VHH binders against q9p4d8. Designs and how they scored, part 11

Target 1, 280 residues: q9p4d8
Amino acid sequence: MDFMKPETVLDLGNIRDALVRMEDTIIFNFIERSQFYASPSVYKVNQFPIPNFDGSFLDWLLSQHERIHSQVRRYDAPDEVPFFPNVLEKTFLPKINYPSVLASYADEINVNKEILKIYTSEIVPGIAAGSGEQEDNLGSCAMADIECLQSLSRRIHFGRFVAEAKFISEGDKIVDLIKKRDVEGIEALITNAEVEKRILDRLLEKGRAYGTDPTLKFTQHIQSKVKPEVIVKIYKDFVIPLTKKVEVDYLLRRLEDEEDDDATQKSGGYVDRFLSSGLY

## First folded at step 4 (VHH)

Design c19 (framework vhh_7b18_3)
Fold by ESMFold2-Fast, scan of step 4:
Structure c19 (fold): chain B 280 residues (1-280), chain A 119 residues (1-119)
Amino acid sequence: as target 1 above (280 residues)
Amino acid sequence: QVQLVETGGGLVQPGGSLRLSCAASGFTFSSYAMGWARQVPGKGLEWVSYIYSGGSTEYQDSVKGRFTISRDNAKSTVYLQMNSLKPEDTAVYYCAKDWGYEDSYFDYWGQGTQVTVSS
């Protein structure tokens, strides 16, 4: 996938490769987070007296990370979605102008508040080494949380590219459903139970393989690993459903950008570009 | 309605060549990956080749270097050029459309075309 080449971004094979690759990042980040206790104090609003900030320790640290990363063009990338868009600063590097492949409102499709809530209330208790506080590793714990949150956000919001590709391939059917505001119909059209089962089966195998690596940072006696079944449950209960929500929300608004909404014509346009150059 | 129609099968001598064609209709062809699989008499279904919507290709090891998959999006057609055919290549060849966004899943199959390589 090359975000400077629109035809590669909406290629379903390239999307699939990216989604499969992101599974690895998410699993390894969960394994890293699993070495620490749940540490509920990290997530409680006003637990610490942070100057000029109202929120949790994690909220503050994540917002500072996003502020710094915006200055080096992280959020110029089409696949990065900030948790705190209001803290982003102007980049000091030359701006990258990626070709637009998503609808004009794509940046308004943001489920990061739901991701953050589910992460702290459901995911952390499922993967943490214990349920209590670990005072001596508060910062390390929160850093691991940030890696988990950002990888989850990227994976879930990648559904916008899946939705756009699906709109191009199934345009007439999707347009009819959008005009009817048929949320259930759109969800059914973008869902395939066999594909979801294959995703979950692959995650189970990856969780088993990666979680048993004896060369991981910690020794066998002190290492905590995530149960493969917990990784599968997180994807089944949260990652896949939130990805579908992103896709449905994106598709429901898709006609805002197009008066006549000709998805077949858009698909043909990419092909025509290659045919006219003699490359196919 | 999705339809996949294979043509080009037949009887060929070992070392010969055949070109299979699959004419697709009922979906936006250029947006989907396509594949070929074969059913060998007395054996299970075996994947042969795969072509992504962007043109990247994958092959089963036993056909790599001998078979070439290609597509013509303007004609909504996928092809399988089979060279240096062996008796072991004798099978019914099926064209398939790949649905899956996150993993390979063939949701529609053609009726198949018989390829017989006689010794």
Scores: ipSAE 0.219, ipTM 0.610, lowest interface PAE 4.0, mean pLDDT 86

Design c2 (framework vhh_7b18_3)
Fold by ESMFold2-Fast, scan of step 4:
Structure c2 (fold): chain B 280 residues (1-280), chain A 119 residues (1-119)
Amino acid sequence: as target 1 above (280 residues)
Amino acid sequence: QVQLVETGGGLVQPGGSLRLSCAASGFTFSSYAMGWARQVPGKGLEWVSYIYSGGSTEYQDSVKGRFTISRDNAKSTVYLQMNSLKPEDTAVYYCAKDWGYFDTYFDYWGQGTQVTVSS
């Protein structure tokens, strides 16, 4: 996948490969976060007296992180979605002008507030080493949180590329549902329970493999650093549903760029010049 | 280049049968799920049946018990056996290839074949 070449970005094989690779990153980041206690003080608004800031310790650190990284082009990449878009600054590196492959409103599709809420209330309690406070490791804990949040955000918002590829390939079918504002119809069209089950089974096996210390003796009761079942539950309950929400929200607005034109003729068809379904 | 070519459509009387065939080329057929969808006048596109690479099948409720999807990997062909046809089954039927990832999505479609059920 090369973001300078739009045809590689909307190639379904490349999209699938990227999604599979992102599973590994997410699991690894969860394992790193699992070293620390839940430390709920990190997430409580105004728990610490941060000058000129209204929010949590994590909110502050993440916003500063995004401010710094925007200056080195991180958020110029089409697959990076900031949690705090208002803090982004101009890059001091030479600009990379990535071709636009998504609809004009793509940057308005942002579920990061929901991701942050779910992360702190559901994910952290499930993966943390314990439920208590760990005052001496607040910074390390919050840095691990940032890596988890960024990888989740990238994975979930990658649904925009999936949705655009689907719109280009299935224009007629999707256009009818969009015109009817049929949220349930669009969601049903993009849902495959058996494929989702296979993803969850793969995640279970990855969780088992990556979380086990191979130097421990086989006669001992060994637990992975993060329970594989928790990784599966997070994907089933949050990652997959939020990815679908991103796809549905993106598709419902897709005709805004088409106006009175027949979108079906521009997006749907038997063959698309840059869509390649077959990994031969 | 991926190609899907449907055959077997036509005119049939209510209660009759038709077998649709879809010859696929340009990809590793045995590795992908295949499906059939139809464009019914006034109803838009609707999914009809799905067959996984491993042979498991799924059907829309309105065709369950009447239609059977099958595949022949050696011939790179998917079939739809349609029995007890009703006027409501009149539609253009499309063969489709699943893209092969986490949700159902048909990335390639055939040109369609007309099925008309009338007296």
Scores: ipSAE 0.000, ipTM 0.133, lowest interface PAE 16.7, mean pLDDT 82

Design c20 (framework vhh_7b18_3)
Fold by ESMFold2-Fast, scan of step 4:
Structure c20 (fold): chain B 280 residues (1-280), chain A 119 residues (1-119)
Amino acid sequence: as target 1 above (280 residues)
Amino acid sequence: QVQLVETGGGLVQPGGSLRLSCAASGFTFSSYAMGWARQVPGKGLEWVSYIYSGGSTEYQDSVKGRFTISRDNAKSTVYLQMNSLKPEDTAVYYCAKDWGYEDTWFDYWGQGTQVTVSS
């Protein structure tokens, strides 16, 4: 996949390969986070007296990281979606002008608020070493949280590329469903239970494999930092459903970019833009 | 919408060769991986070969070195060249389109073409 080459970005095989690779990043980030206790104080609004900020310690630290990362072009990349878009600053580096691949409203498709809520209420309790506070490692804990959140955000919002690729490849059927505002129909069209089962089976195998020390020749020692079944449950209950939500939300608005072409058609199909432009 | 039409099956002697073709329509062929699977008499469906949209290929162990999968994006066609055929290769061969989301999986199948290898 090359974001300077749109045809490689919307290649479904390249998208799948990227999603499979992202599983590794998410699992390793969960393992890193699992070394710390849950530390609920990190997630409580106004737990610490942070000047001119209303929110949690994690909210503040994440927003500062996003401010810094924006200055080195992180959020110029098409696959990065900020949790706090209002804190982003202009880059110090020469701007890279990536070709536009997604619809004009793509940046408005953002489920990060929902990801944050699920992460703190469901994921952290499932993967943390214990339920108590770990005050001596507050910053390290929150850094591990940020890495988990950013990798989850990237994985889930990658659904926008899946949705665009599907729209291009299977447009007629999707268009009919969009015009009817058939949310359930769109969700059914993009859902494959057998593919979902394959993803969950692979995650279970990866979770087990990553828990084993590869330097041990004679005896396997399983690192029980994160139970493989917890990783599977997180994907089944949250990652996959949120990715579907991103795809559905993206597709429901997709005809907004096609309105002018659609308005000129009365016998089905869309008028070729070149012929309709008046330049010919 | 999606249609996959297989041709090229038939009767062949052991050690012979056949080339299967699958003409695809109703989707952007170049964006999807394609595969071949076979239904052996008295057994279940088994995967034979897979070709990614970028051209990389994978083969089931029993056919590796004997079968070659290829694609022609301009013609929206996928091929299976079968060499050194064995009686065990007798089956109905199906062309399949990859789901194209998350994992390698097939969401559409052709009607199948019979391959019989016998003396």
Scores: ipSAE 0.005, ipTM 0.351, lowest interface PAE 10.2, mean pLDDT 83

Design c21 (framework vhh_7b18_3)
Fold by ESMFold2-Fast, scan of step 4:
Order: structure tokens, then sequence, then C-alpha cells
Structure c21 (fold): chain B 280 residues (1-280), chain A 119 residues (1-119)
């Protein structure tokens, strides 16, 4: 995949390769976070006296990271979606003009608030080493949280590329569902139980392989760093459903970039967008 | 209506070559990945090769260097060039269309074409 070459971005093979690779990043980040206790104080609003800031310690630290990373053009990349878009600063690196491959409203498709809520209420309790506080590790814990959150955000919002590729390949059926604003119909169209099973089976295998030292054959205390079943549950309950939400939300608005005319205009709109990028 | 029609199978001697063709209709061919799979009598279905919409290809280890998958988007046709054929390549070969989402899944299949490699 090359974001300077739109045809490689919407290639399903490249999209799938990226999604599979992102599984590794997410699992490794969960393993890193799992070394710390849950430390609920990290996530409680106004737990610490942070000057001129209302929010949690994690909210503050994440927003500062995003401010710094925006200055080195992280959020100019098409696959990065900030948790706090209002804190982003102008980059001081030379500008990269990435061709537009997604709809004009793509940056408005942002489920990071839901990701943050699920992460702190469901994911952290599932992967943490224990449920209590770890006073001497709050900063390290929050740094590991940021890596988890950013990798989850990237994976889930990558659904925008999947949705665009599907819009291009689907004819009248998806256009009809969009015109009706048929959320259930769109979700059914993008869902395949056999494919979901394969994703979950692969995650189970990766969780077992990456979370356990395979050379420790005779120890009584052989233990996965994160339970593989917890990784599978997180994907089944949160990652896959939120990715579908991103895809549905993206698709419901997709005709906004098209003329009100029939399916021919839908196809013409896509081609015109690609041609306007100078890369089609 | 999606339709996939395979041609090019037949009887060939070990070391010989065959070219399979699959004519596709009923969908936007250029937007979808295509594949070939084969089934030996009494055995399960075995994936052979895959070609993405952008032209990238993948091959099962036993056919690497001997088989080449290609596509012609203008003709809505996918091909499998089979060289250095072995008796073990004897099977019914199926053309398949990928469903076009997050992971690989074949949602439509052709009727198959028989390839027999024997002296």
Amino acid sequence: as target 1 above (280 residues)
Amino acid sequence: QVQLVETGGGLVQPGGSLRLSCAASGFTFSSYAMGWARQVPGKGLEWVSYIYSGGSTEYQDSVKGRFTISRDNAKSTVYLQMNSLKPEDTAVYYCAKDWGYEDTFFDYWGQGTQVTVSS
C-alpha cells in the first residue's frame, strides 16, 4: 500500500494485508499494557490537579501526544484519526499532499469517543495484570494505553477504505440501501459469518503464539501474558462491531458527493474523484 | 447474475502444459480478486492461486514456478497457465470470485474443468 498511489490504497489485497498486520500491533500493545494493574485513577476525570485542564490524566497525556505528533505530520496521513482533533498544531515538516481517495466527509467519521469509553471500561479490566492501583507506574501505564488506543483507532477507522472499495465494486444494491438509509441492510451486506470466524480463529492463534514463550516447556507457571480468549472477545465484541459502524456511517453519507441522478452518476462520481486526485 | 465459465482442461502428458480460461459476467470484473482452486477425486478442495484486482498474485507452494495466474480486465477473463504438469496436478479446476471484503472468501464458483495428467 502507498498512500501517494490511490489505486494501491483501494486494492483489497493491500487493505487485507494492512488489517492482518494491524492485528500484530494491537496484540503486542495489549501485551505491553498487561504488565500493569488497571489503575482506575488514570481514567477518572479531575483525579489529578492538571492546570487549565478538565479531564482524566489519560485524556491530558493523549491530547499532548497528539499535539506533538501533529507537528511532525502524523495526522496528515490518511489512515490516522485523532482522539482530540481540536488540539492539533501546524506541522513544521515539509507538506505531503496525499491524493484524496475517500469521500469529502471522511474526517468526520470518527468513533474515537466510543473507542476510549470501551477501552477504559471493558478492555483495560480484561487485559490488566490486576484490578487495583499501581502508584509508581501511572505514567508508564498511560503511555501503554496511548499505544493501545492509537492502534485500535487506526484499525477501526481503516473501515473507511474497506467501505470505499466496496462502494466502488457494488452496483445498484448498495446505492438502493443508501437511498433508503437502511442501516440493517447495509450491515447485512458487509457481514459474512465465515469470514468473521476466520478472523477470530486467526486472532486466537496469534494471541497464543505471541503471548506465550514457546520454549518454556517444563515450567509449572507457563502463562500467557494476555489470555488469547480475551483478545478474541475484544475483537468480536468491540473491534469488529465498531469497524462495521464506521463502514455503515461512511456508506450512509457516500451519495453526498454524487449528483442526485441514478447509479450511473454514482459510478461517474467515483471516477471523477479519482481523476481529480491526478492519479487515476 | 454472476456466471463463471471455465475452459481449457483436458488430457496432457507429464511435463506438458495447459492454459485454463475463466470467462466472467454479471459483476464489475475489474473490481474483484479472482482465484483458482482444484479438487482431486475423493479429496477436499485445495486453493491454487489468487490474483487481486490490482494484479498482485499469490500461489500455493506446490505450484510456484510452474503455474502463472493472470487477468484481462477488458475481456473479463482470468487465466491459469500451467507448465511442467505432474500427475499430482490431476484434478477438477474451479474458477472463483472473491466476495470483496475484509478477508478472502469465494462467494461464486464455476462448474469446473477437468485436468488429467497421465502417460
Scores: ipSAE 0.048, ipTM 0.542, lowest interface PAE 5.9, mean pLDDT 85

Design c22 (framework vhh_7b18_3)
Fold by ESMFold2-Fast, scan of step 4:
Structure c22 (fold): chain B 280 residues (1-280), chain A 119 residues (1-119)
Amino acid sequence: as target 1 above (280 residues)
Amino acid sequence: QVQLVETGGGLVQPGGSLRLSCAASGFTFSSYAMGWARQVPGKGLEWVSYIYSGGSTEYQDSVKGRFTISRDNAKSTVYLQMNSLKPEDTAVYYCAKEWGYEDTYFDYWGQGTQVTVSS
């Protein structure tokens, strides 16, 4: 996939390869986070006296990272979605103008607040080494959190590219559902239970393989750093459902770029994107 | 509901040709990518070729230049033209409807069609 080449971005094989690769990043980041206790203080608003900031330690650290990374073009990339868009700064690197492959409102599809809430309330307790505080590792813990959050955000919001590819391939079927605002119908159309089962089975195998230290396989020590079934549960309960929410939210608005009885505007949007995808 | 029926298999000598056909029903054929996969004895299921709804095609390296996939949306049929057949092409060939962008696998139906290349 090359975001400077639109025909590669909506290629179905490239989308699948990217999603499968992102699984590895998420699993490795969970393993890294799992070495630390849950440390609830990291996520509690105003737990620490941070100058000129109202929020949690994690909120502050993540926002500072996004401020720095925006200055080196991270959030100019079409697959990066910030948690704190209001802190982004102008890049000091030469501008890269990425061709548009998504709808005009794509940047408004953002479920990062939901991701952050689920991460701190559900994911961290499931993967952490223990439930208590670990005050001497506060910074390392929060850095691992940021890596987890950013990889989850990228994977979940990649649903925008999946939704655009499906819109192009389904044509009139999905348009009818959008006009009726049939959320359940759209969700059914984008869902494949057999594919979801294969994703979960693959995650279970990866969790077993990546979570085990080969040098410790003959000892009685804990061999798995994160329980594979916890990784599967996180995907089943949160990653897959949130990806579907992103796809549904994207698709419900998709006709905003397609104006009725204006063939020129429709051609410039729908048809041009289809041809640029390399699917024609 | 969804049904895929493969035909056209048989016994052929090395260097020969066969054309496989797959008749699809139960879904809007023109809206989905279609593919062919084969089950080789001693190996798992492996993909052979894909054709997207817009007509773009992909091939496994071992069949490039020898096999051609095509579709006829009016007849809801996908074809695999196999030329310069080799003994290692011997397999059960399955027609598949590629469904889901979050997996490298695809769905298939029926018992497939046997292709045997024997010298």
Scores: ipSAE 0.000, ipTM 0.224, lowest interface PAE 12.9, mean pLDDT 82

Design c23 (framework vhh_7b18_3)
Fold by ESMFold2-Fast, scan of step 4:
Structure c23 (fold): chain B 280 residues (1-280), chain A 119 residues (1-119)
Amino acid sequence: as target 1 above (280 residues)
Amino acid sequence: QVQLVETGGGLVQPGGSLRLSCAASGFTFSSYAMGWARQVPGKGLEWVSYIYSGGSTEYQDSVKGRFTISRDNAKSTVYLQMNSLKPEDTAVYYCAKGWGYEDTYFDYWGQGTQVTVSS
């Protein structure tokens, strides 16, 4: 997948391979986070007296990281979605002008507030070494949280590319549902139970292998490792449903960029416009 | 999507009793502390009671011995049994979800239910 070549981005095989690789990053980040207790104080609003800031310690630290990372072009990449878009700064690196692959409103599809809430309230309790505080490790805990949150955000918002690829390939069916604002119909159309089962089975296998194999990177001998069943549950209950929400929200607005509502013709027209741009 | 729906409010005479219920959905109910807070007319919001994921409870001093918080994890419901009600207990009562297992700061609130204690 090459974001300078839009045809590689909307290739279903490349999308699948990217999603499979993102599983590894998420699992390894969960393993890193699992060495620390839940430390609820990290997530409480105004728990610490941070100058000129209202919010949690995690909110502050994540926003500072995003400010710094924006300056090195992180959020110029089409697959990165910020938690705090209002803090982003101009990059000091030379610009990379990525071709637009997604609809004009793609950057407005952002479920990071939901990801943050689910992460702190559902995911952290499931993967942490214990439910209490570790006062001496709050900073390390929050750094691990940031890696988890950013990898989850990237994986979930990758649904925008999945949705665009499906619109191109299945546009005739999707357009009718969009016109009717049929959320349930769109969700049913984009859902493949066999693919979802395959994802969950693969995650269970990876979770077992990474958690128990001492030859793998991120081997933790002192702290409890993440239970494979917890990884599967997180994907089943949160990652997959939020990815579907991203896809549905993206698709409901997809006709905003179309001059004509003939989906078959417009899917062909989009491909033709894409190819005629000289991008291959 | 997290939803908290309160029921059981109403008008009651001093010394009477009411049981508030809060039906929760959209999260793993058993993993979170739950609480009740109230908005007294002319005053700010004050917490009333917490029940932690493990079942331990805490109460504001003014309601100790009169109010009992409980939870039914199978029904995803938290309750507030209010006995020996006083006119000072008149308020809008809000069900609230904690940030996690033992978190007493709330990230979600219900719409509230009115409790009026008057002769």
Scores: ipSAE 0.000, ipTM 0.077, lowest interface PAE 24.8, mean pLDDT 82

Design c24 (framework vhh_7b18_3)
Fold by ESMFold2-Fast, scan of step 4:
Structure c24 (fold): chain B 280 residues (1-280), chain A 119 residues (1-119)
Amino acid sequence: as target 1 above (280 residues)
Amino acid sequence: QVQLVETGGGLVQPGGSLRLSCAASGFTFSSYAMGWARQVPGKGLEWVSYIYSGGSTEYQDSVKGRFTISRDNAKSTVYLQMNSLKPEDTAVYYCAKLWGYEDTYFDYWGQGTQVTVSS
């Protein structure tokens, strides 16, 4: 997949290969995070006296990373979706002019607030080494969190490319459902139960292979670094459903580009609908 | 103030069943994962089960297939259905709120409820 070549980006085989590769990144990031306790102080708003900042230690560190990375074009890439879009700075590198492959509103499809909430309340408790604090490792813990969050964000928001590819290949069926505002119908059309089962089965196998230290197979108390079943449950309960939400939200708006100009997109109920969606 | 109140403990014969309930207050119940842990006299506290806000569950291997955790968000209550109870399940059972960044950074525990499995 090459973002300078739109035909490679919207190829479902290339998209599938990218999603499969992203599974490895997510699992390895979970394994890295699993070496630390949950350390809830990392996520507690105003736990530490950070100068001129209201939020958690993680919120601060992640926002600083995104500020720096925006300056070197990270968020110019079509597959990167920031957690804190309001902190991004102008890049000092020459602009890369990626061809438009997604709808004009693609950057408005952003479920990172939901990802952050689920990550801290659901995912971290499932993968962390323990539920308590490890105050001596807060920085390393938060760095591992950032890697987890960014890989989850990229994987989930990749649903925009899946949705666009499906719209192009099956547009007639999707258009009818969009016009009827049939959310359940769109979700059913984009859902393939056998594919989802294969994803979960593959994750279980990868989790067993990657999450277990093979040198510990003969110890009397063998423990995997992350329970493979937890990885499967995270995908089943959060990654797959949030990816579907991204696809549905993207598709419901897809006809707006066919009929509306920039003035329509920025005025009236369209803006209000966008704000109420939790994207802003 | 976070408060967790466990009920449903008691004496039961081996092979019997009990249902524990935990009434939660002082936080947005639906936003947090909940769990059950138990303490056997002379041992440390061991986790029994978790239920996350999205509904997924985890069980300790020794209770898998015998215990079922569930939640009722409208009642701010978490449950533990315990079937095929064994003498080694005898313990004080605690309801626990797992952490969340919105309102608290600590795990909170109830006062516990005694479960005794004996003839």
Scores: ipSAE 0.000, ipTM 0.101, lowest interface PAE 21.1, mean pLDDT 81

Design c25 (framework vhh_7b18_3)
Fold by ESMFold2-Fast, scan of step 4:
Structure c25 (fold): chain B 280 residues (1-280), chain A 119 residues (1-119)
Amino acid sequence: as target 1 above (280 residues)
Amino acid sequence: QVQLVETGGGLVQPGGSLRLSCAASGFTFSSYAMGWARQVPGKGLEWVSYIYSGGSTEYQDSVKGRFTISRDNAKSTVYLQMNSLKPEDTAVYYCARDWGYEDTYFDYWGQGTQVTVSS
């Protein structure tokens, strides 16, 4: 996949490779976070006296990271979605102008508030080494949280590229459902139980393989750094449903960039726009 | 609405060649990855080759260097060029459309075309 070459972005094989690669990143980030206790104080509003800021220690640290990284082009990348878009600043590096492959409203599809809530209330308790505080490691803990949150955000919001690819490939079926505002119909069209089962089976195997310490060769019991079934549960309960929500929300608005009512005319107009933009 | 029609099968001698074609209709062909699989008598379905919408290809180890998959988006057709055919290549060959974005899932299949490699 090359974001400078739009035709590679919506390629099914490239999308699949990107999604599988992002699974690895998420699992390894969970393993890194698992070395620390849950440390609930990191996530509580006004727990620490942060000057001119109302929020948690994690909210502050993540927002500062996003401000700095925006200045070095991180959020110019089409697959990066900020948690705090209002803190982003102009880049001082030469800007990379990525061709647009997504709809004009793509940057308004943002479920990061839901991701942050689920991460702190459900994911951290499931992967942390213990439920208590680690006062001496709060900064390291929060840095691991940021890596987890950013990889989850990237994976979940990648649903926008999946949705655009499905819109192009399904044509009339999706257009009819969008016109009817049929949320359940769109969900059914983009969902496949066998594919979801294979994702979960693959995650279980990866969790077993990556979470096991190969240097513990004399132990009578194998202990993984993160329970594989917890990784599967997180994907089943949160990653897959939120990715689906991103896809549905994206698709419901997709006709805003189109004026034609007829599916054939609409497909022609979309192709003509692509050709006239120099993306071919 | 979706249809996949295979042609080009037949009887060939060991070492011979065949070119299979799969004509697709009822969907935006250029947006989908396509694959070939074969059913060997007495065995299950075996993956043979994949071609992604962008043109990248993958092959099963036993056919690497002998088979070539290609596509013609203008004709909505997938091809499988089979060279140096062996008796063990005898099978019914199916083309299929890959639906899955997060993992492989073939949602539509052709009727199959018989390839027999025998003297």
Scores: ipSAE 0.088, ipTM 0.555, lowest interface PAE 6.2, mean pLDDT 85

Design c26 (framework vhh_7b18_3)
Fold by ESMFold2-Fast, scan of step 4:
Structure c26 (fold): chain B 280 residues (1-280), chain A 119 residues (1-119)
Amino acid sequence: as target 1 above (280 residues)
Amino acid sequence: QVQLVETGGGLVQPGGSLRLSCAASGFTFSSYWMGWARQVPGKGLEWVSYIYSGGSTEYQDSVKGRFTISRDNAKSTVYLQMNSLKPEDTAVYYCAKDWGYEDTYFDYWGQGTQVTVSS
């Protein structure tokens, strides 16, 4: 996948490879976070007296991280979605102008507030080493949280590329559903129970393999750093449903960029229009 | 309406060759992965080969070096060239269309074409 080459971004093989690789990143980030206790103080609003800031310790640290990284072009990349878009600053590096591969409103499709809420209330309790506080590790804990949050955000919002690719391949069916505002019909079109089961089975296998100490012998008891079943549950209950929400929300608005009475003739998104215009 | 129509099956002797064709209609052929699967007598359905929309190919281990999948987007047709055929290759061969989403899944299948490898 090369974001400077739109045709590679919406290639299903490249999208599938990226989704599979992002599973590894998420699992390894969960393993890193699992070394710390839950530390609820990290997530409580105004728990610490942070100057000129209203929010949690994590909110502050994540927002500062995003402010710094925006200055070095992180959020110029089409697959990076900020938790605090209002804190982003101008880059001091030469700008990279990536070709538009998604709809004009793609940056408005942002479920990071939901991700943050689910992460702190559901995910952290499931993966943490134990309950309670670790006063001496709050900063390290919050940095591990940031890595988890950013990898979850990237994976979930990658649904925008999946949705655009599906719109290109299924234009006729999707356009009809969009015109009818048929949310249930769109959701059915992008849902496959056998595929979801296969994803969950693969995650269970990865969780067992990656979360287990490789030095343990067959005659010794295997101890996982993060319970593989918890990883599966997080994907089933949160990652897959939120990705689906991103895809549905993206598709419902997709005709906003079309300027033709017969939208099916121009369905194909930015890639088709770009490639067609480049022909002459 | 999506339709996949296979042709090219038949009876062939061990070591022989056959070329299967699958004519597709009712969808934007060039945008989808296509595949071949086979139903072996007494066994379940086995995947044989995939061809990606970009032209890359994948093969089941038992057919690597003997079978070649290809596509002609202008004709909306996918092919399976089968060389050095073995009695174990006897099966009903199905052309299939990938559903085109986050993971591989065949959503439409042809009627199948019989390939028999015997003396």
Scores: ipSAE 0.225, ipTM 0.638, lowest interface PAE 4.2, mean pLDDT 86

